VH-VL binders against b7kms5. Designs and how they scored, part 291

Target 1, 80 residues: b7kms5
Amino acid sequence: DTFETVRNTIRIESEVDESLRQLCHEERITKETWLEAAYLYLCEKPEELAQVIQLAQERLSQRKAIADYKRAKTMQERFL
Short names: E, the ipSAE of ESMFold2; O, the ipSAE of OpenDDE; V2, 0.75 times the mean of E and O plus 0.25 times the DockQ between their complexes.

## First folded at step 18 (VH-VL)

Design q_7 (framework fv_pozelimab; at its last look DockQ between E and O 0.80; V2 from the best seeds 0.60)
Fold by ESMFold2, look of step 18:
Structure q_7 (fold): chain C 80 residues (1-80), chain A 121 residues (1-121), chain B 107 residues (1-107)
Amino acid sequence: as target 1 above (80 residues)
Amino acid sequence: QVQLQESGPGLVKPSETLSLTCTVSGDSVSSSYWTWIRQPPGKGLEWIGYIYHSGSSYYNPSLKSRATISVDTSKNQFSLKLSSVTAADTAVYYCARTDFYGEELVPFDYWGQGTLVTVSS
Amino acid sequence: AIQMTQSPSSLSASVGDRVTITCRASQGIRNDLGWYQQKPGKAPKLLIYAASSLQKGVPSRFAGRGSGTDFTLTISSLQPEDFATYYCLQYFKYPWTFGQGTKVEIK
């Protein structure tokens, strides 16, 4: 009768994380319960879920592009 | 688990082209930087160069433009061609991965087992 | 090209000894220095990157120090499996270059 939990590690952009931390503090909840609630809410809202997925795909693409750019700059700076 | 395996002829005649292939498993050749390194028997290590799948590359000037590294994404392989070989090119040849842990550059975190190439008549 | 000079070229030591190997760069390389271990007939293995960062799976008895031009690898208590040749690598500027190696032998 106890909730089973899984420990996970995730990486969140620092400005978004700070905003989420502030929201959770103001609402007297935790990031964990916010994440669970957001997912459960969206599971019953197909149009809203699709919009969130599209935004997530855009952010994933942006994060990949930024990472690739930084890695290329790191390798390029090693020329004399 | 990332694994690298060199393959190619172990004997090459002087003035010909040495050609080696590295087969990558547990990672994609499109996701990292790939290198060749060599070691003459009983001697130290010499970096040959690297390639990124988009064509970014650099070769050690000590090889006088004789080296070319290429990528075959369909076979998940990258290769080395070294032209106009002499006895001085006799060495164990290693392929290796250069990766990033976060934003930190980490050189040669995985190596193949190495393959001896002898240049002899 | 940046030249990397290791000292000593070889040393003899006993199990339990503290061993220090030095590597000097011909110009400043910040902390872009790696250490590799190679046993006979085998490929090199990464021990340390960024001068002092320990690669996962490498025992904590290995420690790297230094920045700029002067670097050390220390093995705090030598074990039987540590007898090998050790190489430093600078990866600050192309071409990337290795030191000539330091052979650690059983006394």
Scores: ipSAE 0.459, ipTM 0.832, lowest interface PAE 1.6, mean pLDDT 92
Fold by OpenDDE, look of step 18:
Structure q_7 (fold): chain C 80 residues (1-80), chain A 121 residues (1-121), chain B 107 residues (1-107)
Amino acid sequence: as target 1 above (80 residues)
Amino acid sequence: QVQLQESGPGLVKPSETLSLTCTVSGDSVSSSYWTWIRQPPGKGLEWIGYIYHSGSSYYNPSLKSRATISVDTSKNQFSLKLSSVTAADTAVYYCARTDFYGEELVPFDYWGQGTLVTVSS
Amino acid sequence: AIQMTQSPSSLSASVGDRVTITCRASQGIRNDLGWYQQKPGKAPKLLIYAASSLQKGVPSRFAGRGSGTDFTLTISSLQPEDFATYYCLQYFKYPWTFGQGTKVEIK
């Protein structure tokens, strides 16, 4: 097997990131290998994958709402 | 790839209303802040104003109450109207995108090619 | 409105030269400063945002520095395609305002 990696930036909610960091530390793995393993696991489990996707969509919606609010605030601050 | 394209009459008579439209492709007007900027021939740049899809907008006080920017999400366009034009309004008019990279504000990362509007009788 | 003063208004330089353009704000604008390049008959192009952040695709020879009231754009080694007019923009407070521009010409 060839093993090539792709460099990317992942931004994770702070509380989730901290929890995941602790887990990875305890299990002597990395967030990257955790993500890879989790994805591959879910690829073989369509029902579980669907549940994760739904959860991810909900989280994305929340992020968008928060982002929109912050951006609006940023623009409003420039009136001051 | 985001692309912007200005369209509208290149000639407007004094006291009439300048009307331009910017067509956006590669991005939805339901995000970002959509901006108009102008540049008189041989002169510098002047920020006109912006609009957000929610209708939130702000205009340069230098244009007083003459400028109106609107957005049409169904056409993925936004427009500029400038009333009571004079020779001083002769300029190349640009539409541009003001976006956020994460939480960081980034003004005018994409521009239209610009369209010359001449005010003349 | 916040006034942005660029210096110089124009300069002549040769390929390979180090070029520095200054922009001064009439009041503090933190790091809400952008730099744009404009060539004749073309729309401006974003080079730098947030005073020092290089826009994607912009060569590394361009660098922005400064905070508060004094800002600089530096071209470490001027290339033939760099002859243009450069503008700074403050977007700290409305109305957003540009500098008057700096024309970089061939010596």
Scores: ipSAE 0.610, ipTM 0.886, lowest interface PAE 0.6, mean pLDDT 95
ESMFold2 (binder alone), look of step 18: mean pLDDT 93; pTM 0.951

Design q_8 (framework fv_pozelimab; at its last look DockQ between E and O 0.82; V2 from the best seeds 0.65)
Fold by ESMFold2, look of step 18:
Structure q_8 (fold): chain C 80 residues (1-80), chain A 121 residues (1-121), chain B 107 residues (1-107)
Amino acid sequence: as target 1 above (80 residues)
Amino acid sequence: QVQLQESGPGLVKPSETLSLTCTVSGDSVSSSYWTWIRQPPGKGLEWIGYIYYSGSSYYNPSLKSRATISVDTSKNQFSLKLSSVTAADTAVYYCARVDFYGEELVPFDYWGQGTLVTVSS
Amino acid sequence: AIQMTQSPSSLSASVGDRVTITCRASQGIRNDLGWYQQKPGKAPKLLIYAASSLQKGVPSRFAGRGSGTDFTLTISSLQPEDFATYYCLQYFKYPWTFGQGTKVEIK
């Protein structure tokens, strides 16, 4: 009858979030329904899903590199 | 749940090298900073130094360059070697994590249980 | 190296008492101060980081305050399980250094 849902918290880069919020507002949908639709659509398109996964891996790697750089700066600033 | 576990011999002869290993579970050794801390029986805590898997490190000058910390990413472990030991190096040795909650540095948020190393003939 | 001096070296208190431990740095360390609890035969446990931030799982009766050179750890209502030695740690500059410890004895 009704969809069973799971509550999650995610973090999205601010520029991407702003663009996604604008899209969802203009299309009169929510971020969560957009995410569900995008995943369900890609499940039937293995080559496109692989491209999305590759982009996600690249973004994850860049986020890690930025975090690692900031952490290294914090540790370096404690020399004296 | 992050868990750290020290291992190594509990008895070391003077002038030899103390060698300890910390096995990490629930975290990747390449994702955090790792450290050793020691505590002589009945006394306070002394920070030995840290390592980051890519080679960034610091060692407490009080150890006179006798300490080396290394990382083995394939075993998810990091190790301490302390050369030329004397009775003054008798202590409980702890491994610990240096972490970040976001951008906030959080020192020693997880510790191993500690292992006593006695330096004696 | 930055020296950390704890006061008192030891204290005795009753269950329910408010206990305050002081940690003073030999130079300014901003808020780069941690508090650790150690029970006999056990590893230290992180209580407070960044001078006042409570570690998850630590009871709210523990509170840290201070910045610069003067810091306090307060236990608002001492419990039997709070018998331990408490250490402060500065992590502003290398080498990171602990205070000498404060032993809290339960009367």
Scores: ipSAE 0.586, ipTM 0.890, lowest interface PAE 1.0, mean pLDDT 93
Fold by OpenDDE, look of step 19:
Structure q_8 (fold): chain C 80 residues (1-80), chain A 121 residues (1-121), chain B 107 residues (1-107)
Amino acid sequence: as target 1 above (80 residues)
Amino acid sequence: QVQLQESGPGLVKPSETLSLTCTVSGDSVSSSYWTWIRQPPGKGLEWIGYIYYSGSSYYNPSLKSRATISVDTSKNQFSLKLSSVTAADTAVYYCARVDFYGEELVPFDYWGQGTLVTVSS
Amino acid sequence: AIQMTQSPSSLSASVGDRVTITCRASQGIRNDLGWYQQKPGKAPKLLIYAASSLQKGVPSRFAGRGSGTDFTLTISSLQPEDFATYYCLQYFKYPWTFGQGTKVEIK
């Protein structure tokens, strides 16, 4: 069997990335195969998938809030 | 592809209020700051002010007493009102985007085509 | 308000020439300086931001340099489509202010 892969740039929160990297190292897998496996697993678990989506939405909201704050700060600095 | 387009009357009488709207496509107004800039015929550029989707705005002190910028997120638009106009307010009016690469400002990376507003009786 | 002074106000050049435009700020503005190109009847176009960062899609013959109070825009080899008016912009302090412009004309 052969696989076709696509290259993506994924930005992960530092603490999560470090924890995930450590897990992958201990289990001798990659972050890519972990993400693939996790997604495929969740596709068969609709309730768990819904929970992960909700968590992802919350994290996205937090990222947006932080970005919004940083932009505002940048603009505010120009009053000083 | 981000696109901006100005709309509004091209002729305004002295002492009246100039009113323009900028319609944004290809991007949400909630993700950037949005600005107005004007250019009198044959002259340079003057920054008017900016608006953020939250309603936060700031104006050039030269126009602060007369300028109001507003945003309508539901229509993906933002607007400019300039009160008590005189002949000195005759200009091409541009709307533009202020973007960010991380925390780095990228001012005016996209512009509308501009709309001429003439103040005349 | 911070004053931005461009020099020269106008210049004549030929295709292939190296062209340099200068912008001086009345006070330090770090690297919060942008360069714009404007052709007759058109909106300005962003060329350079953060004093030296080339905007996407802008030819590499355009280069911005400087920090503090003195800035330059250089066109290494002038092309026919480069005849236009160029403006610098400081966005370090409010209000944001433009230079008076430099018109690059064909010799």
Scores: ipSAE 0.633, ipTM 0.910, lowest interface PAE 0.5, mean pLDDT 95
ESMFold2 (binder alone), look of step 18: mean pLDDT 93; pTM 0.950
OpenDDE, look of step 18: ipSAE 0.631; ipTM 0.907
ESMFold2, look of step 19: ipSAE 0.549; ipTM 0.881
ESMFold2 (binder alone), look of step 19: mean pLDDT 93; pTM 0.951

Design q_9 (framework fv_pozelimab; at its last look DockQ between E and O 0.80; V2 from the best seeds 0.65)
Fold by ESMFold2, look of step 18:
Structure q_9 (fold): chain C 80 residues (1-80), chain A 121 residues (1-121), chain B 107 residues (1-107)
Amino acid sequence: as target 1 above (80 residues)
Amino acid sequence: QVQLQESGPGLVKPSETLSLTCTVSGDSVSSSYWTWIRQPPGKGLEWIGYIYHSGSSYYNPSLKSRATISVDTSKNQFSLKLSSVTAADTAVYYCARVDFYGEELVPFDYWGQGTLVTVSS
Amino acid sequence: AIQMTQSPSSLSASVGDRVTITCRASQGIRNDLGWYQQKPGKAPKLLIYAASSLQKGVPSRFAGRGSGTDFTLTISSLQPEDFATYYCLQYWKYPWTFGQGTKVEIK
């Protein structure tokens, strides 16, 4: 039996990605297996999953705010 | 796939208000900048203005403050109102999206199919 | 407002020809120049943004060049489906303005 996989691309904050890449390298795992393991582990832990989701929502909001700020600057600079 | 569709009356009487709605699917109206562009029959394109859901907006001075663009997040729509219309306002009206590819501004990457509005009595 | 002047206003060409359309801005607009294709009865379609960046799904025979005030759109080998009117757009300063259009007809 084989694992069926999909190929995706994701965008991660550079400092977080650097830390995650270092961890995966040191533990001799891949980002893919780390993500799968983290999700499967949390699936059976409702309280911990809720905390991760809350942090993810906070980070998503912060990333959106930064992106919105940069886009707003781009649109604002076009006034005479 | 992002899709935009204009709707509204095709005939408007002089001095009245032209009202159009753009329905957005495949994207959230809260995620992008939205715009109206018009094209008189057989003529070129004129940008009307833009809105962002937070209230940032711009209106082309050529419209003499007669244009208002608004967003309805609950219906995933944005709209144009143009007051005190004359025959000069007869045009095909398009709604369109202003996108960002990363940090790069990409103007009007998706358009509605356009709707003809005729100003006549 | 920044005026955008296209030339020629109209042209006829054969399939396979190299076609060049020019667009001149009345003042510098950096590379904030887009090109749009419009077929009769249809909405415009974005071809090129940032003067030279090809929009997703647009054939590679379309190329944009220029910066500042002078810009070109080139179709390296004209195809029958390229019959259309082409518009440039400056989006550096408000109000954003289009050129008057260039009608390309296939012989």
Scores: ipSAE 0.565, ipTM 0.886, lowest interface PAE 1.0, mean pLDDT 92
Fold by OpenDDE, look of step 18:
Structure q_9 (fold): chain C 80 residues (1-80), chain A 121 residues (1-121), chain B 107 residues (1-107)
Amino acid sequence: as target 1 above (80 residues)
Amino acid sequence: QVQLQESGPGLVKPSETLSLTCTVSGDSVSSSYWTWIRQPPGKGLEWIGYIYHSGSSYYNPSLKSRATISVDTSKNQFSLKLSSVTAADTAVYYCARVDFYGEELVPFDYWGQGTLVTVSS
Amino acid sequence: AIQMTQSPSSLSASVGDRVTITCRASQGIRNDLGWYQQKPGKAPKLLIYAASSLQKGVPSRFAGRGSGTDFTLTISSLQPEDFATYYCLQYWKYPWTFGQGTKVEIK
């Protein structure tokens, strides 16, 4: 079988990234194939997918809050 | 694709208030800083001020007493009001985005096409 | 306010020429320096941010260098579409201020 891939820039929280990296290393898989497999698995499990989506939404909200704070700090540093 | 578009009257009388609106598409105003910049005909660029979706704003001291920038998240717009205008306020007015790559500031990566505002009696 | 002195105010060059524009800040601005290109009747376009970072989609013939107070924009080989006015911007301290501009004209 042949397939095409799309290159993406993905930023992952450092703690999660490290944990995922370790898992992938131990299981001799890649982050990409892990994500693909996880998504495909969840597509067949609507209840679990909903739970993951909720978790993702919460994490996104946290990221936004942190980002807002960091941006504000950056802008404030420029006052004389 | 992010797009910005200025709108408002192209002619304002002296002592009146200049009012412009920038409509943003392809991005939410709730995630960036937004700024106004102006350029008198044949002259250089002057930064007016910025606004954040939270309402936090700062203005160039040269215009602080007269400039007001506001944001309307429901319309995905932000606006500029400049009171007590004179001929010196005749300029092309640009709206632009202030972006961030992480914590790195990237000022004015997207601009509107600009709109000429002439102050004349 | 931090003053940005841009030099030269204008220059004449030919296609293929190496062009260098300089901006000097009245005080240290770290690397918070941007370069913009403006063509007649058009809005400025971001070329360089953070003194040396090339904006996405900008040709590699554009390069920014410098830190502190002295900064340069270099066009390694001037192309026909590069004839325009260029501005530097400091955004280290408020108010953010532009250089007076450099007009690059055809010789």
Scores: ipSAE 0.636, ipTM 0.911, lowest interface PAE 0.6, mean pLDDT 95
ESMFold2 (binder alone), look of step 18: mean pLDDT 93; pTM 0.951

Design s_1 (framework fv_pozelimab; at its last look DockQ between E and O 0.92; V2 from the best seeds 0.66)
Fold by ESMFold2, look of step 18:
Structure s_1 (fold): chain C 80 residues (1-80), chain A 125 residues (1-125), chain B 107 residues (1-107)
Amino acid sequence: as target 1 above (80 residues)
Amino acid sequence: QVQLQESGPGLVKPSETLSLTCTVSGDSVSSYYWTWIRQPPGKGLEWIGEIYYSGSSYYNPSLKSRATISVDTSKNQFSLKLSSVTAADTAVYYCARDYTLDEGSEDFTIYFDYWGQGTLVTVSS
Amino acid sequence: AIQMTQSPSSLSASVGDRVTITCRASQGIRNDLGWYQQKPGKAPKLLIYAASDLQSGVPSRFAGRGSGTDFTLTISSLQPEDFATYYCQQFYNYPFTFGQGTKVEIK
């Protein structure tokens, strides 16, 4: 009623997602509430937030490199 | 916030070379694929070609090898040159970020998520 | 080149209407399809990628469906800001081709 939500699509590495799913099951919470709680918790902790941001940047860079490699390989095969 | 801006002459004479530059701000040109797309007035969209920042490029065969895309990492820009233009090349030209999203396994998806505002190039005597 | 054919080429609708636009590929393209919205004098805007995934910030009234050769974009309750031209595009193989567009106008 007063708690508005947004529906989004995200893509998570399968091993991380499985681990998060198991944690949420054990703790009787949802993935959505875990994400909200983690963000709200970190907002009050600048040093911890900075560490999370650094890790996120590293993972983003790795995933972009993998995506570009897969695209180059696939498109070369399809085009030729 | 990523922003793209096209620049170049708005009027080009027939048989000459159309030359456009896209300036990228808020992100690095060295991190993505980049694409040019055009739209003749009142008509649909036509993909011109793409370049990976390190130099690999692919072009629409409909342009019969007249198109060349290049990257200038020092200026954070990429450019289009289209040779031997005719009135049929009159269009709004857009630059766009060409994003490759990792979907896991052997899968990926492509989308154009940031676009320039577009620049009209008229080919006329 | 893979041809992308949109239907209808134009339609007239009222605020609140449900609108469906069809896009057909001349060969199978898996789910390698995006939907773009373009308003007069402006650049296209990404709505849907991978046939069915909403881009961040796009209202949930937009929905994409389909795989292979047949795809649809549905607007469940048309709003004033949705009057625009819509394009599908495939990225399965070069050249990356667009549909001819569908213009959604005020009735």
Scores: ipSAE 0.541, ipTM 0.861, lowest interface PAE 1.3, mean pLDDT 91
Fold by OpenDDE, look of step 18:
Structure s_1 (fold): chain C 80 residues (1-80), chain A 125 residues (1-125), chain B 107 residues (1-107)
Amino acid sequence: as target 1 above (80 residues)
Amino acid sequence: QVQLQESGPGLVKPSETLSLTCTVSGDSVSSYYWTWIRQPPGKGLEWIGEIYYSGSSYYNPSLKSRATISVDTSKNQFSLKLSSVTAADTAVYYCARDYTLDEGSEDFTIYFDYWGQGTLVTVSS
Amino acid sequence: AIQMTQSPSSLSASVGDRVTITCRASQGIRNDLGWYQQKPGKAPKLLIYAASDLQSGVPSRFAGRGSGTDFTLTISSLQPEDFATYYCQQFYNYPFTFGQGTKVEIK
């Protein structure tokens, strides 16, 4: 069997990425297959999925705040 | 599911103020920059300005400070006012979500990922 | 203001063709470059952001490359739905500016 893939650009927090990379290396899997497997697993675990979603929402809020701050600071410096 | 919709008069007389509103659905205006862009018929695109929900805004100098963008968080809307319009202001006006993407360190990138369908505003006596 | 110059202004191509559009910035803009597709009577659609990142839902035949001042949008195999006008836009500094557009027409 064959399957199609979709190319995605994923930007992961450095500490998380490093930890995940190490895990994948030790387990001889890829970050991509890890993400696929993790998602599929969670799809069958509604309570765990809800917890992950909540965590993801919190992380997103933090990331947005940081990004907006960077933008405001940098764009002001570039414009002035 | 994010949708933007422009609304306002399609006809404005010279010297009057063009007023448009962008209604956002599927997301809150309180976490993004929001921008207005226009396109004269058969011409290219021109960035008008942007606003953060907190009120910080930047405008294209080409508009000579005629543009004012505002946000109404209670209505989940943001608006554009362009004063002293002339025929040169005839264009399709687009509102868009202005997304800031964190790229790590001090880096970030910007893009307009969601657009309204645009609304034609004609300046004519 | 940073000037964005696209080339060519228009081109004719056939389905299946490889199409390349270039965009040059008057100064360095790092990777703060986006590509849009616009069809008549429609709003621009984001294709590429950060110079090379493909927007979700955009076919993989679209590819953005470049950094600094020279950028390219490539359509590896032109499809019927790809005939449109394409714009680059810089997000490096205010005011944000667009290229003049490249119209991809049927040959």
Scores: ipSAE 0.598, ipTM 0.884, lowest interface PAE 0.8, mean pLDDT 94
ESMFold2 (binder alone), look of step 18: mean pLDDT 90; pTM 0.920

Design s_10 (framework fv_pozelimab; at its last look DockQ between E and O 0.86; V2 from the best seeds 0.66)
Fold by OpenDDE, look of step 18:
Structure s_10 (fold): chain C 80 residues (1-80), chain A 125 residues (1-125), chain B 107 residues (1-107)
Amino acid sequence: as target 1 above (80 residues)
Amino acid sequence: QVQLQESGPGLVKPSETLSLTCTVSGDSVSSNYWTWIRQPPGKGLEWIGEIYYSGSSNYNPSLKSRATISVDTSKNQFSLKLSSVTAADTAVYYCARDYTLDEGSEDFTIYFDYWGQGTLVTVSS
Amino acid sequence: AIQMTQSPSSLSASVGDRVTITCRASQGIRNDLGWYQQKPGKAPKLLIYAASDLQSGVPSRFAGRGSGTDFTLTISSLQPEDFATYYCQQFYNYPFTFGQGTKVEIK
C-alpha cells in the first residue's frame, strides 16, 4: 500500500517535544504517526477534541504574543 | 477561513489622496500585523507598509512621506491613505495578513499568508 | 534596501519538467525568505515561507532551499496549473522587498 504525505515544518515547545520524542522512541513509533493517530482518535471523540482545541487556542495565543514581541524587538534592532 | 477584501475608489485624480480600506473576516485585526502591497500593471510587487493593532506602523521609505496606514479594531478593518498621487501610483493594491510565527529561542518568521483579491486604483485626470 | 534578484526573469518549460528559480539577496537574510505564485488577475499565493517551509495546501512538488543570500525554488515536475509568475520576498528587514519575478511559460 502507498499513500501521499504533505511536507511541512512542525515546531513544538521544547519540553513537549522532548517528552513526545521520548515516548515515540519507547513505543517505536514516529512523531508524525503519533500526531496522525492522535488526531484520528480525537475525531471520534468530540468532547475530548473540544478540550484539545481550547488548549491549543490558549497555547497559540501565548505563542503569538511571544512572536509579536520578538518581532518588534528584533526588527527594531535590525532597522536601527 | 480568513478573508480580506479591499474597497475604495478605483479612480483618483492627480494630487489627491488615495484611500482604501481592507475588511478582515475570520480573524481579528487586534492580534496581527497587517500589510498593504501594490503592483503596477505588468510590473512587480512593492511593499507599502504595515500596521500592528496598537498603531505601530512601518513604511517603505519610498512612500513614507505620503503613506498612512491605520487600523479600526471596532470594524475589524485597516486602511491606507496615499497623498499627492501621480500616475506612478496607478496599481493594483492588495491588503494582506502579515503573520508572525514563533520559531523558538529568539527566532521568528514572517509571511503574508492571506491576501485580498486586490483592487485597481487608477490615477488619471 | 535589500535587493532581491531573481533568475531567470522568464523561462519556457514543458509539463513534467524540473524547474528551478533562483533568488539572490544583496545581503544576508538568514532564512527570512518567502516564495509566491501569481497568476494573471489574481493575488499572489504563498508557497514557501522561512526559505524552505511549505505552506499548507501547497503540492509537495514545490520545494524551497537556501539560506543567507542564495535561494532556490524548485518545481520537481511542472504541472499545467504551475504556469505563472513567481516572486521571492525577504522579511529580514524593512522595507520588505520582492524579486522582480520569474515568469514560467509553456514551451
Scores: ipSAE 0.646, ipTM 0.890, lowest interface PAE 0.6, mean pLDDT 95
Fold by ESMFold2, look of step 18:
Structure s_10 (fold): chain C 80 residues (1-80), chain A 125 residues (1-125), chain B 107 residues (1-107)
Amino acid sequence: as target 1 above (80 residues)
Amino acid sequence: QVQLQESGPGLVKPSETLSLTCTVSGDSVSSNYWTWIRQPPGKGLEWIGEIYYSGSSNYNPSLKSRATISVDTSKNQFSLKLSSVTAADTAVYYCARDYTLDEGSEDFTIYFDYWGQGTLVTVSS
Amino acid sequence: AIQMTQSPSSLSASVGDRVTITCRASQGIRNDLGWYQQKPGKAPKLLIYAASDLQSGVPSRFAGRGSGTDFTLTISSLQPEDFATYYCQQFYNYPFTFGQGTKVEIK
């Protein structure tokens, strides 16, 4: 009936997180209320939502490639 | 949704080669590491090895001389061959997605988030 | 290879109990540890990654703690669907080894 919440873990690139932290501080909001507001706003804007999804897919691909590179490099060092 | 399904013979004779295939749907075999795990009946889990889509692989040293993992990108599958099997190789065999999560800087995390249902392979005359 | 030792091997508990399972690594593995739940006839299911991070869709009554060599999985209020075998696994170095498992049974 009111703000029932779920605890979540998310991982954000440090430069993006710094920028988001600064925005939230300046606007006196929290990261979680920003996330909720952004999603609810985009739910009624199909074209804007599609643009966000495309950007998210591009970032996911890049982060995955970086993660796999880090893994290969680190595991080689540890295995030796 | 990512789904994995093991397939292959349920019975293999001693000294022969165990051969299993994992069919991946909802994801590309060319986008992750992929792993095989086995579990003898009533016992714990043993990691067999993994493959990255480029063909790079890593194996449990206890099985390295006998295990080979390969990828077939045209069928979106990866496979396990285990040679010279004995009764000790009787187990339920699982395939799984071997995911690497970026944590920034030099950090990353590994976990197995999607598993096949498992297939029992019995080694017996 | 890094040995993972779980305690206890089995336990009996009632619905509503707090249950704690421990996992010890034979060397430091940082927080490179996962917890899996397995029900009879089913594949393992990921519960916790990076020692303490809850996988999406896993109930919040599950919690992981620890780093280095000593880790715990706690179920704060055991539910009927939580009776299963639990495994820890390290991802610090090859080969990726599992603990021997902890079976949680109905008392």
Scores: ipSAE 0.531, ipTM 0.843, lowest interface PAE 1.2, mean pLDDT 91
ESMFold2 (binder alone), look of step 18: mean pLDDT 91; pTM 0.929

